VHH binders against Twinfilin (twfA). Designs and how they scored, part 20

Target 1, 335 residues: Twinfilin (twfA), of Dictyostelium discoideum (Social amoeba) (q869t1)
Amino acid sequence: MSHSSGIPASQELISAFGSANTGDVRLIKVVIKNDELVVDQKLNVQSDFETDLELAHSVLQKDSPCYILYKKDDKSIELTGYNWIFMFFVPDNAKVREKMTYAATRGNLKRELGASHFVDEIYSSNMNDFSKKGYQQHKLHQESEAPLTMEEQQRNDEKEQGLFVGGGGSGMHVHGISFPVDSDASTAVSNFINKKFNYIELSVNVDDEKIIFSSSSNIDIEAISSKISSTEPSFHFFRYSHQHEGENLDSIIYIYSCPDGSNGTKSAPVRKRMLFSSSKANVEQLVTSHNVKIDLKLEINSPSEISEESIINELHPPKVEEKKAFSKPSRPGRK
Short names: E, the ipSAE of ESMFold2; O, the ipSAE of OpenDDE; V2, 0.75 times the mean of E and O plus 0.25 times the DockQ between their complexes.

## First folded at step 7 (VHH)

Design v1 (from t6 with T106W; framework vhh_7uia_1; at its last look DockQ between E and O 0.19; V2 from the best seeds 0.00; counts 0 for: pae E 7.5 > 2, grease 25.5 > 24.2, placed apart)
Fold by ESMFold2, look of step 7:
Structure v1 (fold): chain B 335 residues (1-335), chain A 123 residues (1-123)
Amino acid sequence: as target 1 above (335 residues)
Amino acid sequence: QLQLVETGGGLVKPGGSLRLSCVVSGFTFSRYAMAWVRQAPGKELEWVSSISSKGGYTYYEDSVKGRFTISTDNAKNTLYLQMSSLKPEDTAVYYCAKHKWTSSGWYEDFDYWGQGTQVTVSS
């Protein structure tokens, strides 16, 4: 695999970035034109760092990838000039080759400008993530820890026994809600267990307060995101046949989706979201009661969170390795 | 058993103060960002405030800045919202919510919600 697309930064871009460190520039929009990274737009400081984040939103075009070099208000301790945020917008409807070219080029752009200038990075396909609110979400996300594995979650849940609510720490358990299951939903689960289908969708009928069947089919992993509603909460089971380290695996994946208005989704009413959230364990038990292990549980707010890559990374987390620099270190004299 | 239980709502006169509490259980409280969200009668949900898992970052909706303070007590698995200088416009059901961490997102992601507590600001 290539480490870079071979697309260089123009001298005009390098000069503009250097000048922005000492001038009034808030942001530089960077695009690829004629196999070169060029300045598309520059906007000046108008207010404080967070208020000006709306300027980043204002320079995006919904169909076109770009980079934004965004200047913070604080100066670097180690370098002359200010600290910067590297922003990378890649809309889903951009051409595949264009998306690949921008993805392959971002590392070289940062290196040519001096990676030490960039103290933060925002990557998204959603224009709204390049705003004041998007930045706040980014910072909340950065401080949060990665999701626990199923085994780690079970160990933590066992350690948290005795922290109960409902009257003053008596140790009482709250009784769970159990909804009846429609016969079509039970049949769909049986068909999934017996491998007639590798995918089923279940739902809750809010008016009847019962778990119901929505759909079943045989799909590949790339089709899952298209099955997930951007407007309604839903439950999904998928059997993912794949190979990892020479072994053939059939992983059972349980997905709870609850759209919340992010990434082009629409929030469901609070009562519906709470009803679906409280049903997660009951829906899971429909499958586990057949003595079937769920290998991965995912909770998402948008179909865009599901891809083959995201599922593989959760099933088989990569080992932590130090990043290699593109420049070789200087070698001391030979002994 | 994931539970978020809000308390501390009630009736208060304009200019008054309330402190909302949200006791959480069923997940490791200190790993996740938390939020307060409110819904006035006949209105859609409105984000009020968020706090990062370690408390290093707090954010507020513009109309509550300077009047509301979000905080946590990790030893008690409790999220707080201190509300002061309350106005009739603050009348709503207030929900405690948990931000969802995702590998691909800087989203306003909430995966668990409490049942809510009513705050009414009226003469």
Scores: ipSAE 0.013, ipTM 0.587, lowest interface PAE 7.5, mean pLDDT 77
Fold by OpenDDE, look of step 7:
Structure v1 (fold): chain B 335 residues (1-335), chain A 123 residues (1-123)
Amino acid sequence: as target 1 above (335 residues)
Amino acid sequence: QLQLVETGGGLVKPGGSLRLSCVVSGFTFSRYAMAWVRQAPGKELEWVSSISSKGGYTYYEDSVKGRFTISTDNAKNTLYLQMSSLKPEDTAVYYCAKHKWTSSGWYEDFDYWGQGTQVTVSS
């Protein structure tokens, strides 16, 4: 059972979407309620799909994120039914937690409904983008190769890089909502960078929506597994000072741990896992912003996945001895 | 230096036709959506038409739909506006403009403009 790390779609939503492909429904507004994706509103076709985009605008709430499944007028060539536009509205004034939850659930919603139904996607914090004019602007720019600012590239990369939350293969794409960093966490990072400590643990305070400090120490590589919780998600930075091939190396290791109930661990609530997963990139940036390179990134679900040997193998993969293809001895020519 | 140079404006009788050209230099023309905007005397700037970088999408103001055609020649880095059935109300300075791309969304904003070309429709 692929533990879909996202908020599941209700059966009603799935059924509604299916029916909409053969009916008069123009759009379905989808919201998260009680840890389930549900239908909030359905509106029928009134005009052409561009004109009806004003309907999408009308169902948006200024302070609440939502999805809008919007049906186009053209039929799908590959699938039964129509082509759809996936709309994701995330207003700036929404709670960070909500933003993150919706962002993390976006991929799951698409997957559950069938990603191939959606031929276009609009993601915006501006209500005006969910209008006829907004759509036209979207289309105009869709072909434009704007030099992605580093931030945009990161966003795109974050969009493309499905955060693999360990349990079940469905990459949760979390848009770069960054939690503020607590002062203690910042200090800990600084101490790590300045080599006061070779190990720090960070966490997310879910209630306060902040990256927080958990612990710092000087430890050996053998102790890393013991520092990782089996019940709570956590972030770890470790400086591994070691010798390899006669050279002294300081390798920076970043570990994201998210217990999923496997190997004797306790799975964290889905929401918590989502928040931590969404914060992974931001937490990484805390260290990399100091011009420190991370040499190894690990995602684990249990402390048992980390050992000295496993880390060394990842840092220094054994040279696959190119098995010299034994030149098959040339078959002696039959004279 | 990025330059947009409009040509093709002039005096034309009502019902006549004009073809405006905009030659772009200093940036990769094929990467950006382009637009025509106009400003009549004493009036605000008015969007007329836009075209996507690959020409796959074209949009027009309602008042010019069916009469104006926007197009591009990427090889020549040139934007065109074919105007037909011209009306006195079409009298304006016509500007070539580059659509601005924003990371926060899609806004009707332009970051580069030409000097404009005068179009006068008068009997």
Scores: ipSAE 0.537, ipTM 0.847, lowest interface PAE 0.8, mean pLDDT 86
ESMFold2 (binder alone), look of step 7: mean pLDDT 80; pTM 0.821

Design v2 (from t6 with T106I; framework vhh_7uia_1; at its last look DockQ between E and O 0.29; V2 from the best seeds 0.00; counts 0 for: pae E 7.6 > 2)
Fold by ESMFold2, look of step 7:
Structure v2 (fold): chain B 335 residues (1-335), chain A 123 residues (1-123)
Amino acid sequence: as target 1 above (335 residues)
Amino acid sequence: QLQLVETGGGLVKPGGSLRLSCVVSGFTFSRYAMAWVRQAPGKELEWVSSISSKGGYTYYEDSVKGRFTISTDNAKNTLYLQMSSLKPEDTAVYYCAKHKWTSSGIYEDFDYWGQGTQVTVSS
C-alpha cells in the first residue's frame, strides 16, 4: 500500500472518527496542518441527516479546501457503526499547490479511516453543493447518464441485449472492474470445474477489493434458495444434473444475487451493491475462461426467485402449444 | 422537435386536488432527472419538486412536502405532479423542466422548460 502524498492521519483524527462512528457526532471537518490530517471541527447530531446537511455548509471557508466526514442515520450492514459520506471541498480560488495537496491526500485519508465506511462521495468547488439541496442534486445526478450522440445511442441499445436472465429491480448500469482474485477463490473455481463440488459461492472483500471464496458443497437444487443470503450480495455457480425428455443433462447455472429490500430482503449499502455489480463479468470469466459454457445466467434480488420450477422453465422453456382439451387420433400401426 | 407540454392546470378551491402532466419528446426521457418549477405573479421562479431518472429519489420544497407527489411514466414519456390540499399560495404557472447534466457529477440548473400550465387556487 503506497501513500499518495505521504500525509498521514493524526492519532487525534483516527480516534475522533472511531468515537464518532458509535457516538452522536454528525460531522468531522478535516484539514491538513503541518503535514498531518487533523480535526478542525466536530458538530453533533441536531436533526435527521438531511436537515443536518446545512451544518456541512456552515463549516466551509470560501478560500480553503477541506474534507468533511459526514455521518448518515443508517447503520452499516458490513461494519460496526454508521454509513458515512466523504465530502471534499476544493474552491477554485485556493492556491494551486494547496488544491493539489488536498487532491493527492484524499485517498490516503479514506484508506486510513477505512474506505468501506464511506458509501457516497461529493466533490465540488461550490460551497452550495455541500448542503441539503446540493445532496439532493447529487443523488439525482447519480442515476443520470451523459447525453448520447446518435452513434452512442445506437451502440448502447445494441449492447444491452440479454446479459442476464431474470432479475430484480437492480437496473444499475455499471462498467466492469477488474479486481484481483484471492487464491482460495481460484481454488474453489478449479474444484467446481473438476466436479469436486457442484456448488460454489463467491463474494467480494470490500476493504481489499478482492474476489474471495465464501463456500462450496454438493447440494440438490432445492437447497440453492437456502444458500442465498437475503441481506448480502453474492455470486453462485451450480451444476444442475437432471433428466429432460429422457436425456441426462448437466447444466451450469450462474446466479448473481443482490438483495434490494423487496420480498423480505434487506438492501445492502449502495457502494457495496456497486462493487458487487461491477464484479459480475469478472466472476463469470473465472469459469468461462476454462472453456466452460454457462447454460443459464440469473440476476435476482431475493432467494424466493430461485426454485427448481423457475430454473427448469428457463432452461427448457415451454413450447407455445395451445392448452385445450381435444381428441388426438391414435397413431396408425395396428399390425 | 424537442418539446415539453404541460397540461392539467385549472381553477380549484382551497383543499382541492389537481394532477399536472408533462409529455416530453425529442430526448430520452428516462436518462435525466426532471422537475416541476413554478412562478407566482410577480415572483421569481421557485423549485417545487424533482425526481431522478429511474425514480429512486424524489425531493420536495418544504412548503409542498406531504401534499405534492412527483412521478413518471417512462413508457409514455410523461412526468406528473399530483397536488392535494391545495392552498391559495400554490397559485402559479407550473413548468415542467429537465435538469441540466454536467460531467462534474452535480446538476446545476434546468436546460429545457415547457410553456407552463396555470394553477389557480381560489374560493
Scores: ipSAE 0.013, ipTM 0.597, lowest interface PAE 7.6, mean pLDDT 78
Fold by OpenDDE, look of step 7:
Structure v2 (fold): chain B 335 residues (1-335), chain A 123 residues (1-123)
Amino acid sequence: as target 1 above (335 residues)
Amino acid sequence: QLQLVETGGGLVKPGGSLRLSCVVSGFTFSRYAMAWVRQAPGKELEWVSSISSKGGYTYYEDSVKGRFTISTDNAKNTLYLQMSSLKPEDTAVYYCAKHKWTSSGIYEDFDYWGQGTQVTVSS
């Protein structure tokens, strides 16, 4: 069952997009209503695609996120129809919940409509970026080796470090939205950093839109599984003090747990899962901002996925004994 | 130290042509979008043209479209502005500028400027 990692597109939206590829529609404004992606507004071609960008600007609401599917003037070489620009508007004053929902749904929308239709993407909180001048600026900088945004850097770092083991979960990484951190959670992190506790659990209060403290303790590695809920998503930091190859190590382990109904767990509501997933990076930053390195990152769906053995194997992968290719004995020379 | 040095300005008759050059030092030229801006006496700074780091995209102010051409030579770290069919209203100090990289930046934001070169179009 493909864990639909976002709000689904309505059939109307899908149909509208399909029709737009052969029609006079310039843009489709898409919003989330009643847990569906729906067409909010359609506007037709009035001029060239750059001039018509002002239409995109005109449909934006100052306080509400939205997607704009914007049709270019050039036809796709690979697909039937035109090339499209995917626009994602997230105003700063929008509700955090809305921002997260839209961010988490972005990938799903592209996928459902066909990601290959979109040859460009504009993501911004500034309405002016959805204009002719805004687009031109976007293009001018597109060729520039932009410093990897912290998010991109993090993503690259995560990819390079191969630190994410086991998370079959669709990378619903909502970048750029952070919940405020409750004072108790901050204190817990500090206590963890200061080695008052070697284990802390954090959560997200969905109603208050805050990262909150759940628990802290000193535990052994064997107890980690028992600390992970089978019914609620949660974040865990664990300092694993151990000896490896004669060296004393303090390894920091970050665990994101999100029950999905598998292996005897209860799945949380989709919205809740999305919020937690989107907070994963922000929660990590709570610890890393103190110049603490995370040695292992795990994403799990069930407490059963965590064991002492699994953690040790990830931290210290067994040296694949290079099977010395037994040099094939040189065929005895035919005397 | 980052430096932008404009050359090629001068006095020209209406309908004439000039080629401005801007030599850049102190940063990797090929990584940044560049621009020409101008300031006429008693007027505000006016954006003229911009070019992407690889030259794939060029944009012009409406008043100079069809007459001016922006280009780059990355090997020489040099930005060019070919001006043709010059008009008296083109009289200004022309500045080479580096576009500021901002995720949500304003199109008219620049972080580095040259000293400028005077262009005078007069009969």
Scores: ipSAE 0.541, ipTM 0.846, lowest interface PAE 0.8, mean pLDDT 86
ESMFold2 (binder alone), look of step 7: mean pLDDT 79; pTM 0.812

Design v3 (from t6 with H99D; framework vhh_7uia_1; at its last look DockQ between E and O 0.32; V2 from the best seeds 0.00; counts 0 for: pae E 6.8 > 2)
Fold by ESMFold2, look of step 7:
Structure v3 (fold): chain B 335 residues (1-335), chain A 123 residues (1-123)
Amino acid sequence: as target 1 above (335 residues)
Amino acid sequence: QLQLVETGGGLVKPGGSLRLSCVVSGFTFSRYAMAWVRQAPGKELEWVSSISSKGGYTYYEDSVKGRFTISTDNAKNTLYLQMSSLKPEDTAVYYCAKDKWTSSGTYEDFDYWGQGTQVTVSS
């Protein structure tokens, strides 16, 4: 069974957005109440779209996530009305479950209102990013490559609660929930990086909402399927030492397993599946933050999807066609 | 070693023009947004203008909008500020600054700046 957020836009919200698209409304603040997306506040145009960005700041509450539908002054070429900015504020001190609910609902909100209306997006935990100066920085940073050092990345990962707004960095373009990492999990990652173990399993403690250590060992590739639960979601890192075309390789494999009831598995409770799914990127970054490349990432629903053959085929796909590297003429053999 | 070197300041009459240059070394110029900041005598530092790393976005403080133009030449690792219609109120030391890009989205946060170049607008 799948878990969508199940949170629909209210009829009031749909109607308000339709009216605002051709009227004098500057912004609509949207919140989730009683499992429904509702209008919390509407503010009218006061000045040009950049000056009015201060209105977006004025409707934020320090500890509560929200969406803001913000109207630009540019008319849409494809649609009746104006272009919009989709804003998503996720403060660090919001409750973790609230952060997850808003993150999971974002896509449905855009879909129900018509995603083509939104020509730009701002996601941030910082109230100051929803201002004229914050918008200018958003635009300035859109062209930049992220310059984060290893230490800066680790500090950000340790302090993040909730959706991390993309502003740069390869791992920071994915929006997800960031849970604290238990010390045993950090130690296990270090032991994997230092090659003390070639396999580790990490999990999420759903009650404490943190990433925890499950197990570590030295195993052969044939044993990895037996390490994967048929009933609980889990994260796995495996170092596969093998030879390909005469070269010795140590390939780092990241496996996220989420049993869904297929192939003899038992689906985990909905909230557990949501917590694990939202943690995929942050668990990956525990390893990549040590300047380690993940050579293969797999998302599976059953241990039976993992075998040496399946891993080799993903790491080294069979040759599909010959290219121009064959420069010597073939001997003619026509007559 | 990282350096930002400003040139092009001087004395100019009201209504005149100057072009400031900032030559950068020690970091990848095309990776970061850049800015001009100024400090008038007895005043706090004031942001003047910013440009994105590839030049797609430029922003100006309201009092200089329409009179100043920020630009870059990535081949020369050089930031420019073309100043026109100069007023006595533009008298200041002008610094070029490297934006401190962070994932937190903070603005007007600079980690490196030059020694500055004096601009004096006087009859």
Scores: ipSAE 0.013, ipTM 0.602, lowest interface PAE 6.8, mean pLDDT 77
Fold by OpenDDE, look of step 7:
Parts: sequence; C-alpha cells; structure tokens
Structure v3 (fold): chain B 335 residues (1-335), chain A 123 residues (1-123)
Amino acid sequence: as target 1 above (335 residues)
Amino acid sequence: QLQLVETGGGLVKPGGSLRLSCVVSGFTFSRYAMAWVRQAPGKELEWVSSISSKGGYTYYEDSVKGRFTISTDNAKNTLYLQMSSLKPEDTAVYYCAKDKWTSSGTYEDFDYWGQGTQVTVSS
C-alpha cells in the first residue's frame, strides 16, 4: 500500500485541472476539506497572465491556507496544455495544525496532478506576493544571488527538493513549523539532562498544538519496548548506561514511534501522523539544545522493533572481520 | 561603503533621448536586482524599472513602456536606463536603487539609493 505521504486529491480536482489545460480557466483554488484536496474556486482568463494575478490575490483568505494552481499564457513544450505556477499561501495567523497539514500535502498535490506541469512555485505568507508586482519581484529574486538567511536558505532548499517531506519512506517532515513546548515537557527534558530520569516520553497534543509531557522514569534497556505505545505516536529519550570494551558509556537514544497498523499495532489518523512526524526534529532539538549529543536515532512503527539486542547492534556494530582474502596459493612454477 | 552614483541627466527637448548610468561600488553588483525610481517635483517616489541580476527579467512602469530600456554591465558594475521619446511628464530626479531581500523570498523595497540625477524635458 503506497503510504500516500499526504492528503489525496479528489477526482473532481484532478478532472478540473485536466480540463483547465484546454479551457478558459486561469486559476484553481484548492483547499483541504474532510481529508481531501478539493476545488474551492475556479476563475477564468480575463487578461494576460501577469494582469490576472490580481485574481489570485482576490481569492485568498486572510486566515486560511490554500493552494492556487495558476495557468500561464505559454504552452508546455513537453506536456499537453499550458505551463502552470504552483502557489502556496500560508498566512501567519493560520492554525499550526493547518499549516503543517498543507505543508505536508504540497508535494502530494503536485505529484498527483503531474509535477512537470508546474514550472514555477510561489510560497508565501504575504498576500501581496500573489499579485502582478509580487510575481515580478519573485522573478527578479530568482535570478539574484543575494545572501540568504538560514531560514531563507532552508526554504529554498525545500522548494528545490519539491518535497516538504524530508527523510526516507516512513516520516513526513514539515520543516519550519514548530509546536510550542509545554512547561511540563520542558521540565521533563531538564530532568532527563540532569540525570534525574534516564527515560522520558513526550507527545503532541493535537488540539492544543503543543509538545507535551507523557511520562518519565528510570528503566533498564529491556523495559524500553514496553514503554512504547502500539496505538499512539510518541517520542522517547533514553540514556543507556553500559560498558563497552572496558569503557563506561552513557549513550543517548532518541526514538520516534509511529504505529502504522503493522505487527499488531493500530494506525493513527493521517493528520496525527503528519503532525508527529513534523515535530520530530523540533523534539530532538529540545535535548540537543542543551549540548547533548544523540548517539542513536531510531524510527519505528511497532514496539517489537526495539530490543536490547537491536539497540546494542546499532550502537556498536560488530566489526566486520575483514575476511583476509586468502592469498591464492601461488601455482607451483612448472620446472 | 556601498555607493550608487547616477550620471547622464540633463536638459532635453520633448521627443529627445538620454542615457542614464549608475555606477555601483561596495557590494557584488551581479548578485542583486536593481531599479530606477524617479521623483517629480511635488510628487511621490515612482518606480520606473527593474532588472534582475542576470538581466533575464526586466519590468517597466506602464507610462514608460516602449520608451525606456533598462540594462546592466556586470563587468563595469553599471546600471543603465536608455530613455527615448521623452515627455515633459518624465521630468524628475532619477535614482538608482538596490532591491531589498524579504523574508518571503521576494523584493518589497529598496535598501540603498543614489543621490539622483536631474532629468528635465522642456521645450
């Protein structure tokens, strides 16, 4: 089952986009409703594509994210139809959960409609960027090599990668959006850092849009599996005090768990999974910001994936004995 | 220190032509979009034209389209404005300006300006 990394497009949306390539539609406003990407509004061509950008501005809502599929005047060389601009509007006042959902779904929308149709992309929280002037400024900037802030660079990198979802197969990471941290969670992290506890569990309250505290304790490595939920996503930090090769080590292990319905687990709702996945980096930063190094990072879908043996093997991979290439015995020289 | 120095202004008859130059120092010229902005007596600043750092994109105010041409010589760190078919309404101080980078990844304003050069179109 191809783990669809986002909200799916409705058949109506797909059909509407297809028809727009041969019709008079200038733009399609796309929103997420009932866990589906749907057409919210369509507007027809009124003038040239730059002048009509004012139409894009007119369909934006101050407090709600949306996508705008905007048709250019030039036809595609590679595909049937026109070139399109992908617009992503994320106002600052929008709910964090909405921002994250839309961000995580961006790549999926492009993919489902055909990413090659989109020759340009505008991502902004400012409504004015979705205008004639905004577009012109965008183009001027694209050719400029001005120094970028770290945040700007990250944004550009995300744009270029076309995937707001960073990381291999299992985790949808939305960069740039973070939940605030609850005081209890902060305290738990501090307690962990100060070695009051060698284990803490954190979670995300989806309703309150906060990173929250779940539990803390002192446990042995064998107990880790039992601390991981089979029904809810969760974050775990564990300090593993052990001896290796005669040295005492304190290894910090970070575990992100997201049940997916496999191995007897119950899959969390897609939105919840997205939010947790997107929070993974932020949660990690809670510990690393204290100058603590994480020695092992694990992503799992089931408690059964964690064992003492599996953790030890990851921390201390067995030295692949270089099989000494048996020097082929030199063929005795024919005398 | 960042400097923008405009030259080429003067008195010209209606229908005449002028070429403005702006020499830039103190920053890497080829990395920034540049613009011309003008101010007529008693009027507000008015954007005239912009050009991308590589010259691939040029934009003009509607009133000057077809008459003015913006260009750059990166080797000389120089911005140009070729003005033709000049009208009395074009009378203004013309400023060279550097575009400002915004957090949204666009240019919202200008962060550096020259001293300006006077253009007077009068019979």
Scores: ipSAE 0.715, ipTM 0.902, lowest interface PAE 0.6, mean pLDDT 87
ESMFold2 (binder alone), look of step 7: mean pLDDT 80; pTM 0.819

Design v4 (from t6 with A33S G56S; framework vhh_7uia_1; at its last look DockQ between E and O 0.22; V2 from the best seeds 0.00; counts 0 for: pae E 5.6 > 2, unsure alone 64.96 < 65, placed apart)
Fold by OpenDDE, look of step 7:
Structure v4 (fold): chain B 335 residues (1-335), chain A 123 residues (1-123)
Amino acid sequence: as target 1 above (335 residues)
Amino acid sequence: QLQLVETGGGLVKPGGSLRLSCVVSGFTFSRYSMAWVRQAPGKELEWVSSISSKGSYTYYEDSVKGRFTISTDNAKNTLYLQMSSLKPEDTAVYYCAKHKWTSSGTYEDFDYWGQGTQVTVSS
């Protein structure tokens, strides 16, 4: 059962969305309450879908994130009902914790309602983007080969690098939310970069909403597993100095660990897991901002998933011996 | 150097038609959304119409809807504005503009402008 790391949708929300596909509802405002996604408000069709976008604007609150499920006027070709726009509003002045929770839950909401219903998505911190003019601007830019936003680039890079080899973690990358970094954590990163230590562990203080320092040391690759908690999420950077094919290499390994209750671990609370997951990119940036390349990224749920052998295999995958296609023996000529 | 050059303006009687052209040089035309804006004497700049880079989306100011048509020829790097049923209120300098790409904001931001072409609608 892939433990969906996001806030679940209430049955009411699911039912409301289903009914809206055949009814007069134009939009559904969705919020998180008591660790559930719930219907906050529903508004009916008043005009064409572009004109009615002003309704979306009217239901937004300046200090609170929300989702808006917005129904278009065209019917889906693939599914029963209409096409929908997924709107995600995250105001800048919202609490960081709320922003992260909503960001981490976005994918889950789409999945639970059926991702195929949503033919477009608007993500913004500006209320004006959820209007007729805002939508038009969105459409005008959608076809433009705009330089990938740093976020898009990061997303693409993450996709291309396929580097997160490991278990069922819902790749919910919350872009745009960063926790401040504690001075001790910054110092630890510097020490790592300067090769004072070949290993550092970082964490997130959930109460203070900060990236914090946990530990630093000089260790061998065999000790990595023992440094990973079986009960708490954590971030690890390790410099692996080794020889491969006659060359001395310093490989930088980034490990995100999030226990989920499997293999003898204890699962952290859902909110904590979401916060850590959302911080992965920001934590990575702490090291990469110093022009250091990460050679291997791992996401694990248990310390047992990491071994010297597993790391070496990922860093240096065995050359698949091209099985020389055995030339089919030439059929003996019919005499 | 990025250059936008408008042509096709002139004097026309009410109810008449004009076709404006804007030739773009210095950038790949098909990658950007383009717009027409106008400025009447003593008035502020007014957005008239926009078109997406692939031409899939077109938008118009309410006052020109049904009368004006924006289009592109990517092979010629040219933006067009077909104006019909012209009114005296349409008298203005018409400018071709490139939309500024912003992750957030209004489509009223432009990076580059032409010199403009005068359109006068008078009896």
Scores: ipSAE 0.646, ipTM 0.886, lowest interface PAE 0.7, mean pLDDT 86
Fold by ESMFold2, look of step 7:
Structure v4 (fold): chain B 335 residues (1-335), chain A 123 residues (1-123)
Amino acid sequence: as target 1 above (335 residues)
Amino acid sequence: QLQLVETGGGLVKPGGSLRLSCVVSGFTFSRYSMAWVRQAPGKELEWVSSISSKGSYTYYEDSVKGRFTISTDNAKNTLYLQMSSLKPEDTAVYYCAKHKWTSSGTYEDFDYWGQGTQVTVSS
């Protein structure tokens, strides 16, 4: 529900804004006193428009709402004078009635000063949004759109597929964007697919920026955590032979490990972490291109996140009982 | 799946120029703002430049303003960084990054980064 406060702009404020529109004022801080919108502070131009944005931050008080009328450096095409930004700071810890009064008065203030002077608005409870960096993020955000949901993404993919004649030339979108795969890594994947080994480890050579072979062996599930480095990112494929509800199963498990410094691990350099993270899909494709289904994908930050119990729970989730309905199941890492 | 691939790094003499490219896939390129960030040896990550999703707004770290130009080519899903008047202090790994978007405008800068490309400015 909207509420009208009936709080007018003071004659002082109207006069100050009119004079500032053609003068050297950078900003006018406006507050409500005695049921009237008044000038609390005026600051003059000290530098260019973007540098002076720190002045807007400097006049904020952490517990008190206010408005800031902020002058840009560009002249209005439609009106005499300059373009302005309307800023409205409403800290969360201000009194509830004060927050409501400022919110209800915002529209009247803009109307009394002439809304067409204000070519942009910043509304926030965070003081950092009223700074040079905050303004830049505001402009970047204004053009961006919300992330698509899975359903929206599927609709977009279907629309983009219209009137497309067969995917001639399957491959990368741009030359050189595919991640090279060393021949030893390709051979190791083939040996895994052919069941010569039930475990392989792959890595990325950071200097050559390609997927390389690290090791292969036949292991039990209890040994897999000992194969995972606590200091280097790595990729693992494991064929888990087990029995579930009387059936013998061979489940293919894909593990991406990226130590982040938690649980006794050491975080790898940023460059290496980004390169490995970007390679996840390429490494997965090495196996799935052989028409092999991966039954479980795990992303972990520590070898301690892997156990037979955690893998079984992910492959074969138990039914949630009523007394356990108050807690969510735990899952291995996904980052 | 999101993929960001940087190219164009290399060795260049002081005062030289270099053009970095970042080809993106796995998201609608024109919906999101993009950035370049860098990390010099032994230093923290440093924001270099950002460009809005439609290209209308570009921003630069003070030390590169006037020397670097960020741009996009939406037809090729490619982000560029044209670097000129390069200095030894520009030596770093340069990463292409996607700005995080939130409905509240909270302070979260990036959610995905590329593998990086090395730029070395030395005589």
Scores: ipSAE 0.128, ipTM 0.674, lowest interface PAE 5.6, mean pLDDT 78
ESMFold2 (binder alone), look of step 7: mean pLDDT 79; pTM 0.808

